# VHH binders against Di-N-acetylchitobiase (Ctbs): the designs that were tried, part 5

Target 1, 344 residues: Di-N-acetylchitobiase (Ctbs), of Rattus norvegicus (Rat) (q01460)
Amino acid sequence: EDCPCSEASLCRPIRHHRDFEVFVFDVGQKTWKSYDWSQITTVAVFGKYDSELMCYAHSKGARVVLKGDVALKDIINPTFRASWIAQKVALAKAQHMDGINIDIEQEVDCSSPEYEALTALVRETTEGFHREIEGSQVTFDVAWSPKGIDKRCYNYTGIADACDFLFVMSYDEQSQIWSECIAAANAPYNQTLTGYGDYLRMGISPRKLVMGIPWYGYDYICLNLSKDDVCAIAKVPFRGAPCSDAAGHQVPYRVIMKQVNSSVSGSQWNQDQQAPYYNYKDPTGRLHQVWYDNPRSISLKAAFVKHYGLRGIGMWNANCLDYSDDALAREQTEEMWGALRPRL
Below, E stands for the ipSAE of ESMFold2; O stands for the ipSAE of OpenDDE; V2 stands for 0.75 times the mean of E and O plus 0.25 times the DockQ between their complexes.

## First folded at step 1 (VHH)

Design n04 (framework vhh_7nfr_2)
Fold by ESMFold2-Fast, scan of step 1:
Structure n04 (fold): chain B 344 residues (1-344), chain A 122 residues (1-122)
Amino acid sequence: as target 1 above (344 residues)
Amino acid sequence: QVQLQESGGGLVQPGGSLRLSCAASGFTFSSYWMSWVRQAPGEGREWVSSINSGGSSTYYADSVKGRFTIARDNVKNTLYLLMDSLKSDDTAVYYCARAPYDSSGYRHFDYWGQGTQVTVSS
């Protein structure tokens, strides 16, 4: 049965802070019963409220935070911001939640009123949550680099200062392809690290940065696949770039694991990008190239998190793994959770 | 399991109108951003429109602004695309797509429907 907190302690907000964050996203479907709760410090809910999940997370000492979603045009009005914050605080109290993760990924022009309004929203949300719910956590999702990704001109330093920490979405790094229109890793190692370097150089503390890792990849149709495994992709523009990952589609790790065994190439490793890929032929005879992350690529990124003293690690999203009782699936799932721990 | 089932495609004359529907099941529809994406033969996928979880905010590709309207019914778990002033360039397979957050530029889609064919020809 769902937990309406017959054990009163399960309805109390989590107040203790962990030195190392493991921040995971859940999109529903009750797979959370099989997560590695020995690691998780925060679950960000992107599905419908599940009171059983909330109770279970609290029983493991983990926070459960709301999704913060709002259109930028609306937040220019300070009265709207105050009302939205009051509604989210009331919702968090009603659902016994431990805070909010603000996921605003909209295009912002540097000279627009939305630029200041976004920073004000983050500051006011953090003040409201901290005042109304003792020990609550307010976080904000940022792009893999502060350097104008997806035409997002945000006050990154102001936002970092305003909230508890940033979840860095160090994935979808092919959203804007400024060079050759070819398939590439979702989160190439050196490019990903450059993004963290950019945040650090602008004065943001490593204790304000949680590294987000993708548990999904991209499947691209190859207009041409060279002998050197260069996959030419369709020219689909995005926010000013001539090419983008819109030429492909997202696939979760559980689907990738079933497909790679029947692929033409088997799993390959690209040393320059430090990421796995494979080629397969679809039922119509078209060649595809899939780029993803595996325990090897994730472990390299976890080592960076530990070495540079970042606040933590996390992923989009925990539902991407195969939580069935199948022996191979269990092994693959355990390896993916294990890879988040620094050092093998 | 998550299911997205499109309907309402067909053959229409230039200047005509069509209404596409996408029936969603297996998830909490009202918690997700929803989008329409199209693919013309031999071309890549082109994002058409997105709508936020509550239906209060809508976004459109420049090629369809003023002609298409995206809408949703969270009680019926249904997404709509109302297509007016159709042009030959609108000929494509139209896919319903789910995203847990802002996907106004085409990314973060985790589930897709089977697609419905729209053909605009004279």
Scores: ipSAE 0.005, ipTM 0.426, lowest interface PAE 10.8, mean pLDDT 88

Design n05 (framework vhh_7nfr_2; at its last look DockQ between E and O 0.03; V2 from the best seeds 0.00; counts 0 for: pae E 17.0 > 2, placed apart)
Fold by ESMFold2-Fast, scan of step 1:
Structure n05 (fold): chain B 344 residues (1-344), chain A 123 residues (1-123)
Amino acid sequence: as target 1 above (344 residues)
Amino acid sequence: QVQLQESGGGLVQPGGSLRLSCAASGFTFDDYAMSWVRQAPGEGREWVSSISWNSGSIYYADSVKGRFTIARDNVKNTLYLLMDSLKSDDTAVYYCAKDIRYGSGSYEAFDIWGQGTQVTVSS
């Protein structure tokens, strides 16, 4: 209702559009004061409303957008869609938010009514937000490739046309492993670029694509670790694939940085995947292999964003870094934020 | 209505055992990784354990390895934490958490939380 900020102007929605988007996710924990606000254009919030974060982001000219999540079976009903949109618009107004990021990652069969319903939801949500909140932003999270990832048969061109832009989740790229059941990079360079190529070949404008990179990695228990560092992983099926990254566990960059220097292998670079990894032994004597992204791998991806004129870059998630006063942690954190900047 | 409801907490002596349960409703339970997260008085949240959607992958914090066992029953939409050899340092509010993504668990990417259940280990 009333403005919780020190200045009333900070409760007004952000209307200015930046030439280059830096779209970041925040999952709470009050680390946002330490983010690189010189870069951030949008914060997509997960968790409870934090009015201090909203006020601060607006003071930096950055948008704060709601999480949009809904069961696909419900959105077939146009009355349900209208009600859900009205509720989200009302919530955005009450919390002084600048829009919504729709995060639907459910299976959709190509011939199902959910296929058309999802595109309709995105279109109607965008129309509602733009009408009710001047300058508001509606975005949609898509998989690293439009080619049937996780059994998601979506109308990608229709969705892209319907909203302001797509945040491409260029991570969790081992969610379905159709090849050898082994540990691999969360976002291998060439595979990631192939996904963008697929979106572009469908006719989606590069100005509709924001590259999402992971600030987390995967920790896999190795059933066998070969002399060539091939880590065989448990066969955990996912959405039709015999193996998946569900055999591993997600680890934020801050934990990786504390672990890598005391690991068995130290940090290694895999040239084929253009990603770092390391091996460590747990307290029970089991070997693990961790795959992650670092300033080097992120800079390579940022260069691609600039070269192909994509709308921007961002990451899951900003809380993954070590925001303590430790000098090494501060340097590592500054390097991670700096790697998002496109090269000259 | 999406909900997680914990139960099974209480007061136990050091070396004792407790079994926590978490009843899930309003979402497809067997599509998601589930986790236990705890918060001791005056401390931040500490991730305890995660289990993949099909129990094929299980991870524990170093502080609880060998003492705690996470399990799930996808037919009953219930998550469990069996706590053995409890120590005073295990005193905390224990939260059941649904991972934001499908499949594997994480340290912090949770979109649905239970209300928590208090575990106190004291003589």
Scores: ipSAE 0.123, ipTM 0.606, lowest interface PAE 5.3, mean pLDDT 90
Fold by OpenDDE, look of step 2:
Parts: structure tokens; C-alpha cells; sequence
Structure n05 (fold): chain B 344 residues (1-344), chain A 123 residues (1-123)
């Protein structure tokens, strides 16, 4: 394959090992030009392929990996799995990429053939990429907890063993609300930590875990907002739960930062969840509550990463920040990137 | 230069439909909530509908709810208003308006207005 980079060496896969991963999801555009590349070790490309991104990432010693998704019903067939993997490997080679991030969030019954098939897929994918692309990185995205989140009965230990490491999506933690149908943090601190504790108690090495951080929040319409800032939300069931964050919608951090100062409440900190939120009123007079993460909440989580010696930290997604030339935006963006560093 | 330009207005019979467009230029369109505001003859401006930057939040005045649909194309920098089941009371100049705030905006404060497009509903 012809190398699109200024130097042929930049088309070679990254082979060196990094002790601490900073795993970045990119969803497209040229925003990547403004990322903090002093930290980034891997970019998962979830947008349109950009050879310029690949070249630049490699120039910074960062891996660029494909996104992987496939219907679980199809991967029961080993022939299909093999074909799928072959196609992904070929694509990675053609695009000079360094691996694949498998992101499957489909339901799996514990007794279904998909349970074993999924583990097999991850293992076979890892083996295929490692064989065909030296230094390649194969990762799998898992829920914030191994406790059957969103009806995902996965062999988490098997999957962890089968790939290089897990990217733990420690966000969207209100996808299933079993208690009061109220707005809450996207990634409550204690709940998040409990999830990681469960992974570790299962015997998964901390070196197999990269902590996912959200760079977005959820905006909820409040059916009622109490004096204590409890926001009752509509009941939107999700995979068995009576309530869910589907009652809201995601808002990138760049928008949150611009909205919070003009909100009714301003930025508020919930001590119990150790997360920020704010309330605002829409043009119809309805109250909204937005839960998000900020440098404060992220720093707490980053400290956990360091303390337990996790493989690394990452975010969904890097495009959510404001990379404009505005002075305040720059400061805020810098603070977010800075919060990823474990603090002494 | 920041500019909003409405189009699609005209004369229509009661029960008819119109599609309004608003072309935006000179600013980052997808950073702002956008709104439609109308002004009937002899009346003040009336808020009609608003849509957040990513279409995640949509709002309608009670007078048009169920009949009008607001939408946006952030690639084309265009705001739309689909008007169905038009009534005589819908007769007005319709204005496209940019929210003064980023993101979800306030939907009540606007810093940029179009020239407006005339909608006349008459038998």
C-alpha cells in the first residue's frame, strides 16, 4: 500500500509499549489537530478515516485503531468470524492502522451461543491482528460494571484475557434506573468505583483496565424539580429497567461550558455523587437538569486510576471539547486534558 | 458577515402547507440554538418554535404545536419550518432568529434576525 505520509516510516505500525494508556475516541472532522498529543497513546477512529490523522498520530508515537462492531447473531458461525476478522485486518493494513477497538453493546443471554461466540471473536481478532500487524493493539469496550449491565452477559474475564486490555465505559451509568426515576450523574463516583472493584474482584488485572471518562453530560427534562434539586424524569424503560437516561439526551462538554453560566442554578456540585450539575429553564418554562463531568470529578477518578494501577485512562469523546481560539474555551479545554493526569 | 435569510413564504389556503427555510452564514451555525418568530399585522412578535444546536431539544408554541415542525441541517447551515394545517391566524411575517447563547440557548434572546418571509393564509 502506498504511504500517504510525508515519510514512509510513518506508515509503519507502532511497536513500542506504553506504560500508561491515554485512549482517545475520535468521531471525525479535523478536531484531532487540537488534541493534547503529549498524552495520547491510542486513537480509536470512530469517524471517517483520515490519513492525515494516521500520519500525525504516528509522528507522535500514538496508535491509530479501527472501530469494530458486528451483529452477535452472525458471529456464532466461526466462518463468519474468520471472514469478519480478515476484512478488518485487511482494512487496518490498507489504512496503516495499529489495531482495533471492538465496541459491541448488544444484549447477550448467559445461556445463549452468543456468550461463547463473543469471547471467541475477541480472542480470534486479537490473534489475527497480532499475527498480521506487529505491535497491534486489540481492545474491547465493556460496561461500567460486569454485573449484567444493559443485559450484557459477557465473559468478562475471558474477554479480558483474550485482548490487550478493556476499555471500561464508565459512563452512561443511568442507562438502567431501578430506583427512583430521577436524574443523576452520568458517572457517579462511588458507583463507578464499585464497578471497577467488581472487575478487580473477578480477578481481572488492573493492567487490563483503561478507565473511560465522559466528556459529555445528560440533559433531562424535569417533570418536577424539588427544593433539594431532585429532578423527576419521565419513565423510559430500557432492557428491563423501568427508567433510563433515555429520558434525556447527551450534551458535549463544549456546550455545557457555554450554557452553565447562564443557567438558573449555575454550576452545582453534588457531594454524594461527586459530580457537577446545573438547572436551566427552557422557553416553555420547563426545568432541565444537566449532569456532567468536569476537571474536578475527572481528577477524582484519575486518582483512582493511579492508586489501583490501572492500565490507563481515556475518554468518550475527544470531539466534545471546545478547541476554538477563545481564551476561556482554551483554558477549559486544557483543564479537561490536564485532569486526565494522575495528580500526586 | 452574520446573516439569516428566510424563504418559502407565500399565499396559501386554510388547511394548506408551507415549508420555510432559513439560510445562515457568518457564524458557526451548529453552535447555536435557532428559532422562528412571527409577527402578525398590528401585533407584537410571537415566538413560534426553537431547536437546539444538535436538534436534541425542540420547543413549540401552543398555538402551533402539532401542526408545525422545526428542523435543521447543520451541514447546510439551514433552519426549516414545516407548516401544516395552516390557519388564517398563522398569517404573519416569519423571522429566523439566532439565539444569543451557545448550545441549548435561552430561546428568548436573539442577536441576529432575518429579513422575514411573508406567510398569508387566506381563502
Amino acid sequence: as target 1 above (344 residues)
Amino acid sequence: QVQLQESGGGLVQPGGSLRLSCAASGFTFDDYAMSWVRQAPGEGREWVSSISWNSGSIYYADSVKGRFTIARDNVKNTLYLLMDSLKSDDTAVYYCAKDIRYGSGSYEAFDIWGQGTQVTVSS
Scores: ipSAE 0.007, ipTM 0.318, lowest interface PAE 9.3, mean pLDDT 93
Fold by ESMFold2, look of step 2:
Structure n05 (fold): chain B 344 residues (1-344), chain A 123 residues (1-123)
Amino acid sequence: as target 1 above (344 residues)
Amino acid sequence: QVQLQESGGGLVQPGGSLRLSCAASGFTFDDYAMSWVRQAPGEGREWVSSISWNSGSIYYADSVKGRFTIARDNVKNTLYLLMDSLKSDDTAVYYCAKDIRYGSGSYEAFDIWGQGTQVTVSS
């Protein structure tokens, strides 16, 4: 037994099952020391493994889970699937982890063997982890809507049945733009909610759905910025759509907060999309429009989670906030964490 | 200084194969999704393939699906494109690029491209 923690008890699996999740993605930038551990129930370790993070999370009663990814072409082979799963279970035991978050976002054709193989992978992974690690949690990341987003024809009901819950990536909702090539919200409120309606209409229990919100935004160069704040963007095709958010760049909340109050426009609120944005001019004279989520837009989504009985809320990613000692940064960071639990 | 350097291009007959590499330096490579794009003579930019920072999400343009394979090595800070069953329509300058749409970590908004490597497919 080789436990890296100050107490051997901190290497024991988390066995308590939570009714409500606060699901955090950590990408390994050592900012986890400043997370709001009063809320966190699961940390998905998408960065490099850090035993100090594992020990600390366990001291707070939170699960730490592996990142699970694997090429779909490889998992068609049942022997490869079994070997991969055995390796992940062994790794989780060696690192004292509490499960795995399966993050497979590859295209699947409805008629392909990958369609069935993906569901089998999720089921077999859940069975393996639950058998080998008591209380373990297996989750799967799904697109903001089950309607073929990014050409992902997945068996969403089968996957939901096969794992503990789904993390719904309610962001990057402009990955396929079939209408005007314009900048828009990363997670427009009504479009996000429609995605949940579609998951629920398929028969997936709300207790199987965790809403993932973005703590990053998109910065778009405007080819033209109209008097009505319509930012025309470059035509960058994606997955059969003529336009996409690839015309822009992802920007973490901490960077947005350093820019928004000195931007040309300041923070503006779009009522139709229920999301904030701002315009700025870069040093070369180009106009930009930045769309993001803030405590106001997030609190609306958190209220939806509570009122519709979803399993929980989470974000990509917890490293996006400014965890420095600066007084303004601390206030902004506290407001972002606080928005996850709206007041009644 | 941020730098992307492509290599592995050349002249090949139809049906042949090439392996492109892109060496990255001056930034935290595994914080970013990466893409291959190409530009044929007299045409605009065409997206070819993208891969998330951890290789968990991989996407291809319809024109190359089933023939090209994208991969990355985050230890060597290198992006790859294995090109099989090449056609004359694949003739282009191929660029690697930083692509942020798949959830890279912290970053500034930059449009970072290599100088490109020429791929020519002719009989």
Scores: ipSAE 0.000, ipTM 0.136, lowest interface PAE 17.0, mean pLDDT 86
ESMFold2 (binder alone), look of step 2: mean pLDDT 80; pTM 0.809

Design n06 (framework vhh_7nfr_2)
Fold by ESMFold2-Fast, scan of step 1:
Structure n06 (fold): chain B 344 residues (1-344), chain A 122 residues (1-122)
Amino acid sequence: as target 1 above (344 residues)
Amino acid sequence: QVQLQESGGGLVQPGGSLRLSCAASGFTFSNYAMSWVRQAPGEGREWVSSISGSGGSTYYADSVKGRFTIARDNVKNTLYLLMDSLKSDDTAVYYCAKHPRYYDSSGYFDYWGQGTQVTVSS
């Protein structure tokens, strides 16, 4: 396996673990050249392999990890698990990667064979990577709460014990709306913290939890917008819930920053949810309400990470910011990266 | 036999408070998420609040947020709804409803109580 880097040392796996994890997702587009590498400890790649990204990350002392995905029906078979793990280890070696982030977000029934098979996959993957690649990192993406989100019945304590740590996807918290069908924050502060409280109460160490925040929001068409800014949304069911965030669409922070300047309301702050939102009218005259996270809401979450001694913070996804040479864009991008630093 | 029995309803003036209770039997109470659902005369059912099996997660309809508190006592097998700052619009029959699983917070309920009438009027 030839090293594609300018220096052979850059193809060696990163062995150093930092006290505070900054775990970021990259989906391609080569925006990684402009990331805040003074903070990043791990880049989880969700796009095509980019050897330049791998070489650069390693030059900054940051890990680059594979995406681990597999159909749950297949992992019931232990022979299949062993083969899949061997293939992922071989791929990591071939691409000079530092580990794998397992992103399995499938529905699991508590009584199904998938329940035990998923925990076994995480344990066996961690054992395989640690044995075959010295200092490698195996992580698992979990929902914002262990309490039945998207009908995912997982052995969260077993999975946490099995891998290096959990990346908590504390976003898409409107995937199942059991309350009124109205637009709401992607990651409301108190609801998000309840999820971490639930993970901690079940015995998971704070050193096993990395807080994932969204660098994107949701844009909802309002069937009705009240004088109190309550936006009624279309009833789109999801996994048993009568309403869901599928009634809206995701919008990256870079688009939100351009749109808020021309919005009807300007940026508003919702104190109950500790999140910003705004209202705008589209070219057809329909009212929309957009909910997102900004440096203020992110800083509040970073403070929680520090206060409870969590392993770290990160986001979906680093590509969401405006990396152009525009002065305002640079300032906004610097503020978003800066908000990840827990300062009290 | 699964049984859910509500109590604590009654007549109260606007701005008043009520505490609803739901006594559960015939199943392992702590293993299931629970909800309160209300129905005003001539209207459809409106979901009010949900609580997870452990009590760690709670959810509220926007119309009651900040005024109502859902709670559970897994030792007594009892679900509660603490209702403050009651409005005439809160007038309805309030039902205790059981979700089918511990991790299932879906809008589907496998068992319902008889309901308890709450009337908010001057």
Scores: ipSAE 0.000, ipTM 0.105, lowest interface PAE 15.8, mean pLDDT 87

Design n07 (framework vhh_7nfr_2; at its last look DockQ between E and O 0.05; V2 from the best seeds 0.00; counts 0 for: pae E 16.8 > 2, placed apart)
Fold by OpenDDE, look of step 2:
Structure n07 (fold): chain B 344 residues (1-344), chain A 122 residues (1-122)
Amino acid sequence: as target 1 above (344 residues)
Amino acid sequence: QVQLQESGGGLVQPGGSLRLSCAASGFTFSSYAMSWVRQAPGEGREWVSSISGSGDSTYYADSVKGRFTIARDNVKNTLYLLMDSLKSDDTAVYYCAKDLWRGYSYGPLDYWGQGTQVTVSS
């Protein structure tokens, strides 16, 4: 394949090892030009392929990896797995990419063939990429906890062993609400840490874990908002749970920053969840409660990463910030990137 | 890429009328609610009006109810704000804004135009 970069060397896969990963999800556009490339070690491309992004990332020593998703029912067949992997490897080569981030969030019954098939897929993918692309990076996205979140019975230890590392999606932690149907933090501090504790107690090495951070929040319509700022939400079942964050919708940080100061409550901090939130009224007069992460909440989590020696930190997704020339936006965006650095 | 461009602003006397337009591109216009937001000098942005994607639902701030009418042409990808009985307090930069979510009319706004100046003065 012809190299689209100004230098042919930029089309070569990244081979050097980084001690601390900063894993960035990019969902498209040219926003990547404004990312903090002083930190980024890997970009997972979830948008349309951009050769300019690839060239630039490589110029900064950062890996660019494919998105991987496939129906689990199909991968029971080893022949299909092999074909799928071959196609992904070929695509990576054609686009001069450095690996793949497998993001499968489908239900798996513990006794189903998919349980073993998924582990096999990850292992075989890793082997294939490593063989065909020197220095390639194969990662797998896992839930915030290994405790059967969203009916995902995965062999987490097997998967961790099979790939380079796990990207722990330590967000969307209200996908299944088993208690009161109320709005809560997207990634409550203690709940998040408990999840990581469980991964570690399973014997998964900290070096196999990259902590995912949300750069978005959830906006919930409140059926009732109490004087104590408890927001009752609609009951939207999800994979067995009576309530879920499906009662809300995701909001990027850039929008949150624009909205919070004009909100009814302003930015509030919940000490128990160690997360920020705010209340606002929509045009119809209904009250909403938005839970999100900010530099404060992220810094706390980053400290955990450092303390336990995790492989790294990352975010979903980098496009969520405001990269405009507005002075306040710049400051806010810089603070978010800065919060990823473990505190010394 | 999403683009919003306002027009129709200007200087008008109290009691006068203006019609603002917003040309939209880069997204499926009819799938999103649209809003008008204004910002007076030295003040924060104030929501003025919203309209659902289909145009069947409209909402107004109390300050403009009975005077302003929001409308849209989904064929032309254009949002309108008909402003009648204008007051000095209506002086502001008026922004067209896109709702963040497809099919959701009550969510936050994610894209804004550059705005058009409306000045109401005798």
Scores: ipSAE 0.000, ipTM 0.244, lowest interface PAE 12.9, mean pLDDT 92
Fold by ESMFold2-Fast, scan of step 1:
Structure n07 (fold): chain B 344 residues (1-344), chain A 122 residues (1-122)
Amino acid sequence: as target 1 above (344 residues)
Amino acid sequence: QVQLQESGGGLVQPGGSLRLSCAASGFTFSSYAMSWVRQAPGEGREWVSSISGSGDSTYYADSVKGRFTIARDNVKNTLYLLMDSLKSDDTAVYYCAKDLWRGYSYGPLDYWGQGTQVTVSS
């Protein structure tokens, strides 16, 4: 039913933090009833508020957190920051939410007032939420590397120190292609790990890092497909890079699973990137190459999370799987959720 | 069902201005980034501009930066492209497009409108 909260306990915020976070994004569509709630510690809402989802998550001991977005020019003003924080705290209380995930992905020049304003926003938001809602969680989404990705010059150490932890968006790693303009993995293994190494080398604790993995891939039209499966892609620039993943389109795991079995190549494994891919022909005869993540590639990343003692793991986004009653779909969905568990 | 309907195209002289609109329905408009993409005669589709779901982040192709402004009205579920200082090179069919996920401003696009023709000619 429509909770809000015939059982009064379901409206109370979750106050304890787990030792291992499983931080998942939900974009609506009411697929959340079929998620693996034995793992989930936090659901970050990226759509319209769903009070039934909030009640259900709380019944499973999981947090539900608000999306935090704001124009960077506005947060330079400390009075605006205070007002925005007060409004978000009030909204969290009204909706029985357990915190906020700040998703600011705007470009920032290192010398701009936005550089310090962003860190101040994160610090002040965390102080406000912790004061007003006991046990609440404030998190911030960061790029796969702190090294100028998408022209985001942020005070990463200051932001990490200011909030409960960082959700590292270790995907969309082809948003800026500085090398050959070719199709590649959404989250190549060694490149992804280099990003975590960079965060750690700057002094950020592994307990401040939650690894975000993609449950979607990219479908690229190949202008040319070589004998060695090199797919040349259209030159679509982004934030100073000559090529980007905007040359392709995102495709959820559920669609990939239906397409891969009928593809020209079948699923292939690229050892250098430790990621699966496949080639297919569209109805007009054009060759495509799709790069994605599967239980194998996810398990390798989960092993890294465990080995380096990161705070946890999570994904964009939980809606990407096939939650139908089809036997094969159920098996594939269970394998994807299972791959998030660090294995001994 | 996702529906996108562009309007506002037409014939203008070099240096002129046009305002394109895109009426969106069938999804929670404010939750998704929106983009304008164009296709010039004899060429492939070229990304022009994107705007985040909240409207807080905007991105522009270098060829239009400083001349075009992207905007949205989340109450009216409408996307806009305000085009100033139009050049002959801006002649194209302009398409409104919706991103699949994230609500980020440059994302790969999963749905396109019917398009609206812009012709810049003396």
Scores: ipSAE 0.013, ipTM 0.356, lowest interface PAE 7.9, mean pLDDT 88
Fold by ESMFold2, look of step 2:
Parts: C-alpha cells; structure tokens; sequence
Structure n07 (fold): chain B 344 residues (1-344), chain A 122 residues (1-122)
C-alpha cells in the first residue's frame, strides 16, 4: 500500500469508538492546520482530498471520512447501489479514509420508490464499510426537523437505525418560509430545539444525534426595513414554500466579523430567536440585514447537547473562521471553537 | 473575490432549446453546490435547479423537471443549464448562484452575477 504519511501506522484505520463527537466539515481551503484539534473526532472532507490532512488527523486520533453524494433516481436500481458503494469503499481504502458522510438532500415524495431506496442505500453502505474497513464510521446528514423539511419525506428512524449516527443540519431553517417573507435567524433557538424534540419523540436515541450548527449566516437585501427591524425580502420560492433564504446569500463568520462594527446598527440580539443580527447599507444604498450565529447563540445549543446527552456537536464549516495572524481574528476564532464546549 | 458570469440567453420560439453557462472564479468551484435561479419581470425569484460539488446529485423545481438539465465542468469551472422544450412561462432573467444548499458565499455585487435574459416568444 502506498502510505503518504511519515509513518505507516498513520494510514491504518481509526478503530477507537468516541463517546462524544466533534464533527467538522472541511471544504479544502488549507485552514485545517489551525483547527482546534484538541476537540475534533471526525473530519468530513467536502473539499479536494489532501493526504497531509488525512495524516495529521490520524496523528490526533481523528477520523477522516468521504463525502457521499448520489442521485436517488439512480440508486433505485440495487445493482447501481452496490456498484456505487463498492466504488466508495475502494476509494476510502486507497485514500486511507475512515468512512463516509452521506449528504443527500434531494426531494423525496413519501409514496415514491426513492423513499425505500434511500434507506436501503444507507444500510448497504454501512454494511459495506463495516465489512471492508474495521471501525469505519458511516453517517447521514438530516434536515433540522423530520417533518418534511424541503420536501424531504425520509424514513428517519430507518436511516438512524441503519448508520452509525445522524448529523442534524440545524441551520438553513429559513429554506421554507410559510408566513411573512422577512429575514430571520438561520437557526432560531426554539425552532431548532423543537426539531430535536421531534427526532427524539420518534424514538431515535440521543446517542444517534450530532447537532450541526452554522458558522455562516445569511445576508438579505431588505425591500423594506421597518422601524422595529423587520426586513422584507424578495419572494424566492423553494420546494413548495412561497419564500426562502435564497432571497439572501450565505456569508462566512470571518466576513461577518469584519463588517459588523462598521454596520449601521452594530450587532443586535433578537430575544425571541436567540440569535444575533445587524443591518448595513451597501455601496449602492441598499439596506441589508445579516443573521448569524456567534459564541453566545452557539453556547446555548452546546448546553442543550450536554443536557440531553446527544452524541456530539459539529459545524458547517470549519473554513468559515478567520485563521489569520490578526490578534482580533485569533480571539474571535478561539471563541467560536470554544463555544462548542458546553459551559455547564 | 467570488465572481459569477452568466451567458447564453436569448430569444427563442416555444419548444426551442438554449444552453446557459456560468463562468466561476475566486473560489474552489468543485467544492460547492451551485444553483440556477430565475426572475420573471415583476415577480420574485424562483429556484430552478441545483447540482452538488461533484456533479453526482441534481435537483430540479417541479416546473422544469424533465425539460432542464443542470451540469457542471469542474475542469473549466463552469456551470450549465440545458433548457429544452421551452415555454412562455420560462421567460426570465436567469442567475447563477453559489451554495444555496449547504455552502457559503459572500459578495453582494457578485452573489447572483449579472444574469442572462431568456425570452420565449411566439
């Protein structure tokens, strides 16, 4: 085997089972050297494969996992499913990876063949990886709520049973706006917690749930900004909803931190949503409202993770922070990593 | 800085075809999901289609399923929308957008690009 690491042992599978997960998405911007490796248990590689990252993660006892993404219409065919899975297992072996994070976010009608095919894919992927790579980890990314978010009628209990654990994408919670078309938090606290309540009420063990939090926010152009900070947004429908966060655009935390203190409003806290926001005026004179998560809002969620004994916490994505040498950037970045640890 | 430039729009008869292109720069193109969004005159923006960073997963609005095909070329850093069987209701400015699904993007001046006009008229 051609191991690219300084020692052959670093290419061997991670076999240790972790009680608490810190699940990190990396999108390949060479910032991974500055991550808080004291916490990380799994790195999901959503960027270009980097053997140096794999070697370093293994030196810290952390798993590195593949991105799994495939069209559901194709996996209805069991032979195609098996071929795809064999391809991913072979790739993981060649790259010395420790599993796969299945990130399928396609619409599924409850009565469609895709409903059953998705569960079969997750189960067969888990069986294949566990057979071929001892100690491997297979995970699946689920929406913030099991209640048909984004037209995703998935068999959540079957999927949870079929894999090692779920990464719950507790963000993009404005992807479907069923009421007023206004800017709002990316991950409103009570709505997020309600989603977990619904997963748990279905009978999914808290030890199967990793809370995913956003290290990015949304920047919305306000068609109107009221005196009580209500930002009316363009109507951009999404998957059956008349309005969505597609009226705005995603912005990483590092950009937010450079803008917030020169904004019109400075950082504001919305008590109902337990999330920060600010307003600014762009060079063309248009008003914007930016909603995001910060150490305060994330710390509330980390406390929930601890209190309910969830499997762990993670984020999309680790490259969103400012890893430069600037003293303020370093403090802000350390605070964001630190917020993942429950305060009590 | 992230830049997206759409092209390939034009005037076409009902039932006709067009291919839209979006040239991307300033970011690692293959690492991000990409989307097409359209806006008809006097109406809000409508999501049309999305594709995963690898190109392995594609998603379509009900209004365009079976008629439109999204594709990407990660060597040329280009996103495509192949539009067949065009209808009058498809008349809109079409915008290329980065990471509507799970990623991030910044740059209000560059977030949707300039757009490219598609007009379907008898």
Amino acid sequence: as target 1 above (344 residues)
Amino acid sequence: QVQLQESGGGLVQPGGSLRLSCAASGFTFSSYAMSWVRQAPGEGREWVSSISGSGDSTYYADSVKGRFTIARDNVKNTLYLLMDSLKSDDTAVYYCAKDLWRGYSYGPLDYWGQGTQVTVSS
Scores: ipSAE 0.000, ipTM 0.132, lowest interface PAE 16.8, mean pLDDT 86
ESMFold2 (binder alone), look of step 2: mean pLDDT 80; pTM 0.807

